VH-VL binders against q8ixk2r445to577. Designs and how they scored, part 188

Target 1, 133 residues: q8ixk2r445to577
Amino acid sequence: FFGMLQNKGLTDYCFDYNPPDENQIVGHQVILYLCHGMGQNQFFEYTSQKEIRYNTHQPEGCIAVEAGMDTLIMHLCEETAPENQKFILQEDGSLFHEQSKKCVQAARKESSDSFVPLLRDCTNSDHQKWFFK
Below, E stands for the ipSAE of ESMFold2; O stands for the ipSAE of OpenDDE; V2 stands for 0.75 times the mean of E and O plus 0.25 times the DockQ between their complexes.

## First folded at step 8 (VH-VL)

Design s89 (framework fv_retifanlimab; at its last look DockQ between E and O 0.85; V2 from the best seeds 0.00; counts 0 for: pae E 3.2 > 2)
Fold by OpenDDE, look of step 9:
Structure s89 (fold): chain C 133 residues (1-133), chain A 121 residues (1-121), chain B 111 residues (1-111)
Amino acid sequence: as target 1 above (133 residues)
Amino acid sequence: QVQLVQSGAEVKKPGASVKVSCKASGYTFTSYWMNWVRQAPGQGLEWIGVIHPSDSETWLDQKFKDRVTITVDKSTSTAYMELSSLRSEDTAVYYCTREGKYYGSYAMDYWGQGTLVTVSS
Amino acid sequence: EIVLTQSPATLSLSPGERATLSCRASQSVSYWDISYMNWFQQKPGQPPKLLIHDASNRATGVPSRFSGSGSGTDFTLTISSLEPEDFAVYFCQQSYSTPYTFGGGTKVEIK
């Protein structure tokens, strides 16, 4: 699966990553932004290693969850996907993070009108359901 | 004005298939989710599935996953619902309904007139 | 799936009376400040008509005598003073999670 990763509940919002430096693509938070399909900042790939890859640059980036965090941060992909980079896109649309045993949920960023994907306890909310477009 | 016009009533035998159409007008067809809902005679409403016409992303109730196919024809702004392996309990009025966009949510704000599908031997 | 239970099944009232319809969800259908509960009116031979969306917002053209309230699992549709045209079946519906589900309906009939 590849393309824009769009949320069901928070309609018209997609995973978005815009690193401030194209030569340093890791260490920043993945956010949600209106789906526009322009450029490469909303292009992601779900791989057989259960990675969500941001493969617009070399080396490729993979979404990771750092210890104790609930945000999605871009890390470098590895030959063997580390545990903190493994996600399961379930048949029901839920995006499950294996290591934390939590689901990725579209959430409102505090004190702003921005949105971010956050790890939360798994529910059947459409805000936790995602699909590639 | 938004209008959803569905195809006419159908009479089918058990085991057959039926394909109901829903022609949309008065709005940008590819910008709104289109649902299918049915209602057996004298019964409540049952959601079947939803499709986004822009890319045909489809979500179905698990009850129908093996028998229902929802499609769209963007060129004619028409949504289709095909139900196979028909049973008597599939006898119902089938509705297409658009999900209008509201602040932070959607709601089924416009409905087709309904299509009666009768399954009888 | 989220189960919606409406009560009462039948409500017999006279024109001018207040109608109170309940819808209970098997789990919360609220997220942030939004409750993903909608109400529909249906008359014989017609498709459902959207009355209330997001628990408390009247749809376009809906008279002010209709109001919705509630959050979490408990929701109410109120008709402050019944008009003759208000005698119909009313359904609640949650849009919190697919599969979308409807309540069993409340029939508001003339006493």
Scores: ipSAE 0.832, ipTM 0.934, lowest interface PAE 0.6, mean pLDDT 95
Fold by ESMFold2-Fast, scan of step 8:
Structure s89 (fold): chain C 133 residues (1-133), chain A 121 residues (1-121), chain B 111 residues (1-111)
Amino acid sequence: as target 1 above (133 residues)
Amino acid sequence: QVQLVQSGAEVKKPGASVKVSCKASGYTFTSYWMNWVRQAPGQGLEWIGVIHPSDSETWLDQKFKDRVTITVDKSTSTAYMELSSLRSEDTAVYYCTREGKYYGSYAMDYWGQGTLVTVSS
Amino acid sequence: EIVLTQSPATLSLSPGERATLSCRASQSVSYWDISYMNWFQQKPGQPPKLLIHDASNRATGVPSRFSGSGSGTDFTLTISSLEPEDFAVYFCQQSYSTPYTFGGGTKVEIK
């Protein structure tokens, strides 16, 4: 699968990665933003190693969750995906993070009306259901 | 003007299949989710499923997943709902309905006129 | 699945009176500042018509006498002063998670 990773419940929002410095691809939080249909900062690839890759620049980034954290952070991709970078896209559209045993949920960032993907206990909420557009 | 026009009434035998069509006009067909909802005579509304016409992504109520197939034909802006292995309790008016887009949500804002499917027994 | 319970099943009123319709969800259908509860009006022989989306927002062309309120599990549709065309069946519907579900309906009938 590849394309824009859109949320079923939070209607027109897609995974988005827009780091402050375009020459530093890693270390910042992945956000959700209105889907613009042009790829670029919203273009991701789901790989056979269960990675979510950010392919618009070199070196390529891979979404990860650090131990004890709930935020999705951009890391450098590795030849063999580490466990913290593995997400299982399930048949119901849930995106299950193997290491934490939690699901990716669209969540509102308080104080700014911004939305971000966060790890939460798995539920049947449409806010935890994702599809590639 | 947004319009959803459905195919005409059908009478089917138990065990048969029925395919209902819904032709959309007045908006960009590939930009909005299309739901299917049914209503047995004198009863409430029951959601069947939804499809996005841009890529045919579907979400179905599990009780229908083995009997219902939802498809689209982008060239004619038409959505289809096929229900197999019909039983008397499938007698209902079947509606197609578009999901309008709102801040952080969808709601079924335009509805077809409905298609009565009668299963004889 | 999320179960929606509407009460009363039937509400018998005269034109000019206030109608208050209740819808309760088996679990919260709110996420942050959005409550995923919608209200529809249905007249005999017609498809449902969207009245209120996301608990309290009136759909385009819906008269101001219709208002929605509530969050979490408890929701209300209010018609401040019934007009003859308002005697109909009203359904609540949640769009918080699939499968989408509807309440059993409240029939507002003339006394």
Scores: ipSAE 0.452, ipTM 0.845, lowest interface PAE 2.5, mean pLDDT 91
Fold by ESMFold2, look of step 9:
Structure s89 (fold): chain C 133 residues (1-133), chain A 121 residues (1-121), chain B 111 residues (1-111)
Amino acid sequence: as target 1 above (133 residues)
Amino acid sequence: QVQLVQSGAEVKKPGASVKVSCKASGYTFTSYWMNWVRQAPGQGLEWIGVIHPSDSETWLDQKFKDRVTITVDKSTSTAYMELSSLRSEDTAVYYCTREGKYYGSYAMDYWGQGTLVTVSS
Amino acid sequence: EIVLTQSPATLSLSPGERATLSCRASQSVSYWDISYMNWFQQKPGQPPKLLIHDASNRATGVPSRFSGSGSGTDFTLTISSLEPEDFAVYFCQQSYSTPYTFGGGTKVEIK
């Protein structure tokens, strides 16, 4: 799948990555922002290795979740996808993180007026349903 | 202003198909989810599915998954719902309804006038 | 699938009386400070009309005598003083999870 990764429940919000330093794309958090399709911040590739790649920028980034954490952060992609970078986009729209056995959910940051994808126990909520546009 | 105008009543035999249209006006058709909901005579409301016209992303109730096709024609701002293998239990008024947008949510704010589909031998 | 149970099935009341309609969900339909429960009014031969979105917010043009409340699994629609045009069937509906579902309805009728 190629394009903008959109949330069903948080209408018109997409995965967005806007690192503060274009030369240091690693280690920053993926956010949710209004879908616009402009520039390079909202385009991701879902690969056969179950990666979510930020590949409109060099070097290519892959979304990861570090052990014991619930935030989606950018790592460098590797030739063989590490387990913490594998997500299964299921037929029901859920985005399942294999290593943690949790699902990606649209969430509001309590300390801010921003939205982010976070890992949570899998539910049937539309906030855990995703699709490519 | 916002208006949803549906095709006219249909009478069908069991085993046939029906395709109901819903022409939208007064808003940006490609920006809002369009639902289909039915109501059997004297009964409650039953959700069938929803489509986003911009990319045809579709979510259906499992009960209808094998018999329902929901589509759009962006050039005419028209949504369609086709129900196949009709049974007498499918006799109902079929509605299209738009999802309005609110902070962090949405609700079915505008409804078509309804299309009566009667399935009889 | 989230089941919505409305009670009572029928309210027989006179104009000027207060109507209280209940809707219970089989699981929570709340996330953050939003409850994904909507209320509709339907009169014979007409499509449903949105009254309340997100549990407590009146839709545009809906009179202030209509109010909604509740969170989680228990929700209430209140009509503070019934007018003749308020005698109709009322449905609750959840938009928390597809498939979206409706309650069975409460008919508000003239006593």
Scores: ipSAE 0.463, ipTM 0.847, lowest interface PAE 3.2, mean pLDDT 91
ESMFold2 (binder alone), look of step 9: mean pLDDT 94; pTM 0.954

Design s90 (framework fv_retifanlimab)
Fold by ESMFold2-Fast, scan of step 8:
Structure s90 (fold): chain C 133 residues (1-133), chain A 121 residues (1-121), chain B 111 residues (1-111)
Amino acid sequence: as target 1 above (133 residues)
Amino acid sequence: QVQLVQSGAEVKKPGASVKVSCKASGYTFTSYWMNWVRQAPGQGLEWIGVIHPSDSETWLDQKFKDRVTITVDKSTSTAYMELSSLRSEDTAVYYCTREGKYYGSYAMDYWGQGTLVTVSS
Amino acid sequence: EIVLTQSPATLSLSPGERATLSCRASQSVSYEDISYMNWFQQKPGQPPKLLIHDASNRATGVPSRFSGSGSGTDFTLTISSLEPEDFAVYFCQQSYSTPYTFGGGTKVEIK
């Protein structure tokens, strides 16, 4: 699958990654922003290795969760995907992070009207359901 | 003004299929989710599923997944719900209803007039 | 699936009286400060009409005598002073998770 990764619950919001410097693609948090349909910062690829990749050229960025954290951040992709970069996109639309046993949920950032994907206990909420558009 | 106009009543035999239409007007059809809900005579409301007309992304109640197909025709701003392998317990009024958008939420803000589907004999 | 239980099944009240309708969810239908509980009014032979969205927000054109409250699993629809046109069945509905589900309804019967 590839394209915009959209939330069922926050229907107009998509995964978005806009690093401050195009030469430093790692270390920043993935956010949610209004889906614009133009690709760019909202274009992701879900791979057979259970990775969510940003850009399909080298060096590639891969979404990861650091131990003890609940935020999704961009890391460099590795030849063998580490466990913290593996997400299972399930048939019900849930995005399950096996290492933490938690699901990716659309959540409000502390600043008003800003949203981010965070790891939360798995529920059947539409805020935890994702699809490629 | 927003309007949802549904096709007329249908009488079907068990085992047949029925296709109900819902023509939308007064808003941008491709910008809102469209739900299908049914109500058996004298009973409560039962959600069937929802489709987004922009890309035909569809979510269905598992009870209906093997028998229901929801589709759209963008050129006519029309949504369709087809239910196959009809049984007597499928006798109900079927409604299409738009999801209005609010901050971080939705509600079924406009409803079609309903289509009575009777399954008998 | 989330089960919604409405009580009472029937309310028989006189015009001018206060009506209080309850809806309980089998699990929380709140996310942060939003509760994904909606209320609909249905009169015989008509489709449902949205009254309240997100627990407490009145839909456009709905009279101020209708109000909603609650969060988590317990929700209430209140009609402060019943009018004859308020004779109807009222349904709660959760939009927290698919499949969307409705309560069994409360029939408000004006004596």
Scores: ipSAE 0.081, ipTM 0.743, lowest interface PAE 5.2, mean pLDDT 88

Design s91 (framework fv_retifanlimab)
Fold by ESMFold2-Fast, scan of step 8:
Structure s91 (fold): chain C 133 residues (1-133), chain A 121 residues (1-121), chain B 111 residues (1-111)
Amino acid sequence: as target 1 above (133 residues)
Amino acid sequence: QVQLVQSGAEVKKPGASVKVSCKASGYTFTSYWMNWVRQAPGQGLEWIGVIHPSDSETWLDQKFKDRVTITVDKSTSTAYMELSSLRSEDTAVYYCTREGKYYGSYAMDYWGQGTLVTVSS
Amino acid sequence: EIVLTQSPATLSLSPGERATLSCRASQSVDYYDISYMNWFQQKPGQPPKLLIHDASNRATGVPSRFSGSGSGTDFTLTISSLEPEDFAVYFCQQSYSTPYTFGGGTKVEIK
């Protein structure tokens, strides 16, 4: 699967990665932004290794969550995906981070009107349901 | 003006299939989710599912999953709901309805006139 | 699935009276500052009409006598002074999670 990863509950918002400068492609938080349908910063690939890859820049980035954290950050992809980079896209649209046993939820960034994907306890909320456009 | 125009009433035998159409006009068809909702005579509303016409992404109520197929024809701005293995309890008015867009939400803002599907032996 | 319970099932009132309709959800339908509860009006032989979206926002063209309130699991639709055209069935509906669900309806009928 590949394309723009849209949230079912949060109207017209998609995974978005806009690193400051092209030489700082890793280490920053993934955000949610209005889906524009043009790929670029919103173009992601879901791989057979359960990675969410950011294909816009080289080297390719892979979304990861560090142990004990709830934010999704961009790391360098590895030949064999480490457990913290694996997300299971389930039939119900939930994006399950197996290492933490939590689901990716569209959430409001504290002290901001901006939205970000965060790990939360799994629920049936549409804010935890994702699909590729 | 936004309009949703549905196909006419259908009478079917148990075990048959029915395909209801919903032709949209007055807006960009591929930009809005289209829901299907039914209502048995004198009863409440029951959500069947929703499709996004841009890519045919579909979400269905699990109880209809094995019998319902929702599709679109972008060239004619028409959505379809096909229900198979019809039973008498499927007798209902079937509505298509668009989800309008609001801050952080959707709501069914325009509805078709409804299509009565009668299932009788 | 989220179950919505509307009460009362029937309200028998006269024009000019205030109508208060309740909708209770089996779990919270709130997400941050938005409550994902909508209200529809349905008259015989017609499709439902959107009245209120996201708990308290009136849809375009809906008279000011209609107001929605509530958050979490408890929601209310109020009609401040019933007009003859307001005698109808009212449904609440949650858009917090698919499958979307509707309440059983409250029929507002003339006394």
Scores: ipSAE 0.116, ipTM 0.768, lowest interface PAE 5.3, mean pLDDT 90

Design s92 (framework fv_retifanlimab)
Fold by OpenDDE, second read of step 9:
Structure s92 (fold): chain C 133 residues (1-133), chain A 121 residues (1-121), chain B 111 residues (1-111)
Amino acid sequence: as target 1 above (133 residues)
Amino acid sequence: QVQLVQSGAEVKKPGASVKVSCKASGYTFTSYWMNWVRQAPGQGLEWIGVIHPSDSDTWLDQKFKDRVTITVDKSTSTAYMELSSLRSEDTAVYYCTREGKYYGSYAMDYWGQGTLVTVSS
Amino acid sequence: EIVLTQSPATLSLSPGERATLSCRASQSVSYYDISYMNWFQQKPGQPPKLLIHDASNRATGVPSRFSGSGSGTDFTLTISSLEPEDFAVYFCQQSYSTPYTFGGGTKVEIK
């Protein structure tokens, strides 16, 4: 699966990553932004290693969850996907993070009008449903 | 103007299959989710499933997982719902309905005229 | 699935009267400032018509006498002054989670 990773509950919002330096793509938080399909900042790939890759740049980035955090941060992809980079995109649309046993949810950023994907307890909310477009 | 035009009434025997069509016009077909909802005579509304025409991503009510197939033909802007192994309790008016986009949500803002499917021996 | 319970099942009123319809969800259908509850009007032989989306927003072309309110699990559709054309069945529907579900409906009939 590849393309825009869009949320069902939050209308027309997609995973978005826009690193300040194209040659230094890691270390920043993945956010949600209106789906526009322009550029490369909304193109992701779900791999057989259960990674969510940001592969429009070299080296390739993979979404990771750092210890104790609930945010999605871009890391470098590894030859073997580390545990904190493994996600299961389930048939029901939920995006499950294996290590934390949490689901990715479209959430409002604190003290902001912007949105971000955050790890939360898994629920039946459509805000935890994701699909590629 | 947005329009959803469904195929005509169907009469089927138990065990048969039915395929209802829904032709969409007046908007970008591949940009909006299309739902199927049914209503038995004198009864309430029951959601069957939803499909996104861009990639045919489909979610179904578990009740229908084994019997319902929802598809689209992008070239004709038509959505289809096929229900197999028909039973008498499947007798209902079947609706296609588009999910309009609103602030932070979707809502079924346009509906087809409905297709009556009658299942009787 | 989220179960929606509408009450009353039937509401008998006269033109000009105020109608208050209730819809209760088995779990919250609100997230932040958005309540994923919609209301539909259905007349015999017609498909449902969207009246209210996101609990309190009138759909395009819906008269101002229709209003929606509520959050969490309890929602209300109000018709401030019934017009003859308002006598119909009204359904609530949650779009918080799939499977989408509808209430059993409230029939607003002429007394």
Scores: ipSAE 0.825, ipTM 0.931, lowest interface PAE 0.7, mean pLDDT 95
Fold by ESMFold2-Fast, scan of step 8:
Structure s92 (fold): chain C 133 residues (1-133), chain A 121 residues (1-121), chain B 111 residues (1-111)
Amino acid sequence: as target 1 above (133 residues)
Amino acid sequence: QVQLVQSGAEVKKPGASVKVSCKASGYTFTSYWMNWVRQAPGQGLEWIGVIHPSDSDTWLDQKFKDRVTITVDKSTSTAYMELSSLRSEDTAVYYCTREGKYYGSYAMDYWGQGTLVTVSS
Amino acid sequence: EIVLTQSPATLSLSPGERATLSCRASQSVSYYDISYMNWFQQKPGQPPKLLIHDASNRATGVPSRFSGSGSGTDFTLTISSLEPEDFAVYFCQQSYSTPYTFGGGTKVEIK
């Protein structure tokens, strides 16, 4: 799959990555932002290795979750995907992070209009259901 | 002017299948989710499922998953709901309905006129 | 699935009176500042018509006498002064999670 990764429950919001510095494209948090259909920051590839790749920059970025954390961060893609970069897009739309046994949920930052994807216990909430557009 | 026009009434025997159509006009068909909802005579509303016409992404109520197929034909702006292995309790008016887009949410803003499906033995 | 309970089942009122309809969800249908509760009006032989989306927002063309309120699990639809055309069945519906579910309906009938 390639395209905008949209949330079913938070309906107009898509995965978005806008690195603050073009010289340091990794290490920053992935956010959710209004889907705008303009390619650069919102287009991701779901690969056969179960990676979510950000193809706008070289070297390519891969979404990862650090041990003990719940935030999704951009990391460098590896030739063989490490476990912290593997997400299983399930038939029901859940995005399951196998290493942590948790699901990606659309969440609002406390005291902010900003939305972010976070790891949470898996539920049947539409805020945990994702699809490529 | 948004319109959803559904196919005409059907009378079926138990065990048969039925395919209801819903032709959309007045908006960009591929930009909005299309729901299917049914209502048994004199009773409440029951959600069946939803499809996005751009890529046929489909979400169904589990109780219908084994018997319902929802499809679209983008060239004719038409959605279809096929229900197989019909039982008498499937007798209902079947509606197609579009989800309008709002801030962080969807709501079913336009509805077809309904298709009465009668299953009798 | 989320169960919606509407009360009362029937309201018998006269034109000009206020109608207050309740809908209770088995779990919260709110996510931060959005409550995913919608209200529909249905007249015999017609499809449902959207009145209120996201608890309190009137749909296009809906008269100001209709208002919605509530959050979490408890929601209310109010018709401030009933007009003859308002005697109908009203359904609440949650769009918080699939499967979407509807309440059993409240029939507002003329006294």
Scores: ipSAE 0.290, ipTM 0.796, lowest interface PAE 3.2, mean pLDDT 90

Design s93 (framework fv_retifanlimab)
Fold by ESMFold2-Fast, scan of step 8:
Structure s93 (fold): chain C 133 residues (1-133), chain A 121 residues (1-121), chain B 111 residues (1-111)
Amino acid sequence: as target 1 above (133 residues)
Amino acid sequence: QVQLVQSGAEVKKPGASVKVSCKASGYTFTSYWMNWVRQAPGQGLEWIGVIEPSDSETWLDQKFKDRVTITVDKSTSTAYMELSSLRSEDTAVYYCTREGKYYGSYAMDYWGQGTLVTVSS
Amino acid sequence: EIVLTQSPATLSLSPGERATLSCRASQSVSYYDISYMNWFQQKPGQPPKLLIHDASNRATGVPSRFSGSGSGTDFTLTISSLEPEDFAVYFCQQSYSTPYTFGGGTKVEIK
């Protein structure tokens, strides 16, 4: 699967990655933004190794969650995916982060109208259901 | 040594079609978007559309959607823009211009020399 | 469609003077810390040349006298000290959403 990774419950919002410094593609948080349909900063690939890859810059970025954290951060992809970069996209649309045993949920940023994907305990909420368009 | 070389000037009658070519060299053709932009004599710039060379997906301005076809030939690293049902107001210089797909580089950084299309009776 | 309004339409200055060009968008072209506003220079008989991308980043080979600033809806292109070769038409362009749109242009002419 590849394309824009959309949320079922937060209609019209997609995974989005656009850090301010072009020379530093890693270390910043993945956000959710209105789906624009152009690909670019919203184009992701889900691989057979359970990675969510951002291929718009070389070297390629892979979404990861550090131990004890709940935010999705862009890291460099490795030839063998580390555990913190593995997500299981399930039949029901949930994205299960294997290392933490939590699910990716669309959530509101503190004191803001902005949204971000965060790790939360797995539920049947539509805000935890994702699909590629 | 990025270079975009366009086909030569065209003179067409109203109702005809024109196909402009843009041959790219000096970079990996499929790693960049290709845009088409036009400029009527003495006027401003008007965006027509963009194509993803790797899969031929296009995004067009609604104004041109029913008359414009943008295509690519990956074997020759060439992009094409065909405009049908020509009108006098389509008289313009047509430019191809590449756009970066790499993070933070979504700008039309290299432009072809332009192709003058004149529509006259 | 996002409408870009450039002002002034014409700016008459002498070499050595500072030029300040404005571009206003009908809606925000920023999200997060990035503003999707680009600036181009065009001389008669030539294609446009990219000067500034993403509001404030100079394109390769562009002299340091050119700088861009702004966010949201209000953007500025500044030429700190005009050289003879800088007398040209300048266009702003947004890459925030399709259709991409251009401003009407500001002509910087010799006084």
Scores: ipSAE 0.006, ipTM 0.533, lowest interface PAE 13.6, mean pLDDT 85

Design s94 (framework fv_retifanlimab)
Fold by ESMFold2-Fast, scan of step 8:
Order: structure tokens, then sequence, then C-alpha cells
Structure s94 (fold): chain C 133 residues (1-133), chain A 121 residues (1-121), chain B 111 residues (1-111)
């Protein structure tokens, strides 16, 4: 699967990665932004290793969650995906982070009206359902 | 103007299949989810499922997943709902309806005229 | 699935009177400041017509006498002064979680 990773419940919002400096592609938080259909910052690939890859730069970035955190951040991809970079896209549309046993949810960023993907306890909410467009 | 035009009434025997069409016009067909909803005589509305015409991404109510297939033909801006293994309790008016986009939400903003499917021996 | 319970099942009123219709969800259908509850009007032989989206926003062309309110599990549709064309069945519908579900309907009939 590849393309824009869109949230079912938070309509027309997609995974978006827009680091402030193109010379430092990793280390920043993945955000949610209105889907624009132009690729670039919103183009991701779901791989057979259960990675969510950001393919618009070289070297490629892979979404990860650091121990004890709930935010999704961009790391460098590795030849063999580490556990913190593995997400299972399930039949019900949930995006399950194996290491933490939590689901990715479209959530409001603290102290902001902006939305970001965060790890939360798994529910049946459409805000935890994702699909590629 | 947005318009959804559905195929005509059908009478089927138990065990048959029915395929209802919904032709869209007046908007960009590939930009909006298309839903299917039915209403049995004397009953309320029941959601069957939806499809996004851009990539055929489909979400279905689990109770229909083994009998319903929703498809689209982008060249004719037409959505289809096929229901197999028909039973008498499938007798209903079947509607197609577009999901309009709002800030942070969707709502079924335009509806087809409905297609009556009667299942009888 | 989320169950929606509408009350009353039937509301018998005269033109000019105020109608208040209730819809209760089995779980919250609100997410931050958005409540994923919609209202539809249906007349015999016609498809449903969108009236209110997101609990309180009137759909395009819907008269100002229609208003929606509520959050969480309790929602209300109010018609401030009934017109003859308002006698119809009204359904609430949640778009918070698939499968989407509808209430059983409230019939607003002339007394």
Amino acid sequence: as target 1 above (133 residues)
Amino acid sequence: QVQLVQSGAEVKKPGASVKVSCKASGYTFTSYWMNWVRQAPGQGLEWIGEIHPSDSETWLDQKFKDRVTITVDKSTSTAYMELSSLRSEDTAVYYCTREGKYYGSYAMDYWGQGTLVTVSS
Amino acid sequence: EIVLTQSPATLSLSPGERATLSCRASQSVSYYDISYMNWFQQKPGQPPKLLIHDASNRATGVPSRFSGSGSGTDFTLTISSLEPEDFAVYFCQQSYSTPYTFGGGTKVEIK
C-alpha cells in the first residue's frame, strides 16, 4: 500500500511530514494536515516489514515511537526494521504499534487546535482507522 | 447541480442476486465517498457500506460483508451495489448517497431517488 | 455498534407549535469540539434530506426554524414554529464510527 494515509474519522486529514529543515530530515514529529493530493510531504508507503516509510527524501525515513513516548517521529530506515518502527494495519483499519500494544489515533496536539497522530489505547473509534488513498 | 440517479425497481426470487446502479453528475465523482443505505417497509434506515471512487476503498457493515459487493465505474461516474443470496427480509428501498465534506466531518448530503427491491417467491 | 434511541416515537402538534426531538447515543459521539450527529427529514415516498450536520450546523437551504444542539450522548433537534411542510419523520444518524447507524425515527404529525 502507498499514497496518502488518511484518517477515517477526522475527515480529509492525512499523515504529513514537513520538517523545518530539509537538511535534517529525521527527528521531527509527524503531523496531520488537510489532504492535498500532491504527494510530497503526504506520500507514505506501508511495507512488508510493517514500516510506514516517507519516500520523498533519500535516505528514506521510517516512522517510529520512542520508548515511553506517544508521539510518532521520523527516524532513518534500517535494513531490518526495529520493533519501534513496526505498525500493523489491521482489517478494521486500525494501525497497531506492536511494541507498545497501542493504536495510532488522530488526536489534538497539546495547547493547540492542530491535530497529530498519537498512540492511545485501542478503541473502535473511526479516529483510529486509517486507509491509503 | 448534484444529481444521483438510480436504476429501476427489481423483483427477485429468494437466492438470486440484485445489482443496483447509481449514476452521479454535477460534481467530481472521484472526490467523495458514496454510501449505500436501505429501508425496509415499516422500518428505519440501515447503513450497508461505502466506497471511495478514487481507489475503490470500501467500508462495509460486517453483517453484509459476505453478501454485498460495492463497485464503481469511473468512466461513467456510476456506483454499483450487488447483494447476493437474497432473502425475503432484504425487501427494501435501496439508496445511494454522497458524503459531503465539512470541517472535520462527513454527512450524507445528496441522495438518489431510491430503488425498490422486492424479494418474493 | 453505536445504538441511537429517539424519543418520542410520535409527536402530535399543530402548526405554529414548537417541536423538540431527542436522540440518545449508547456511547459518546463527540470528539473534542465536534459532535458527529446528523439529522435527516423524510417525507413519504421520498429519500431522506440532510437537515443538520455535526449536531448544530444547518445544511444549505434549511430554514432557520430548525436548530440542533447537544454533545456526548444527548442530542436535540428543535423546530421553533412548525410549518405545514415540516410534518415528516426525523432520523438522527451518527458518523462517529463505522458502521454508521440511524435512530428509529420520530414522526411529527399534525394533531
Scores: ipSAE 0.170, ipTM 0.771, lowest interface PAE 5.1, mean pLDDT 89

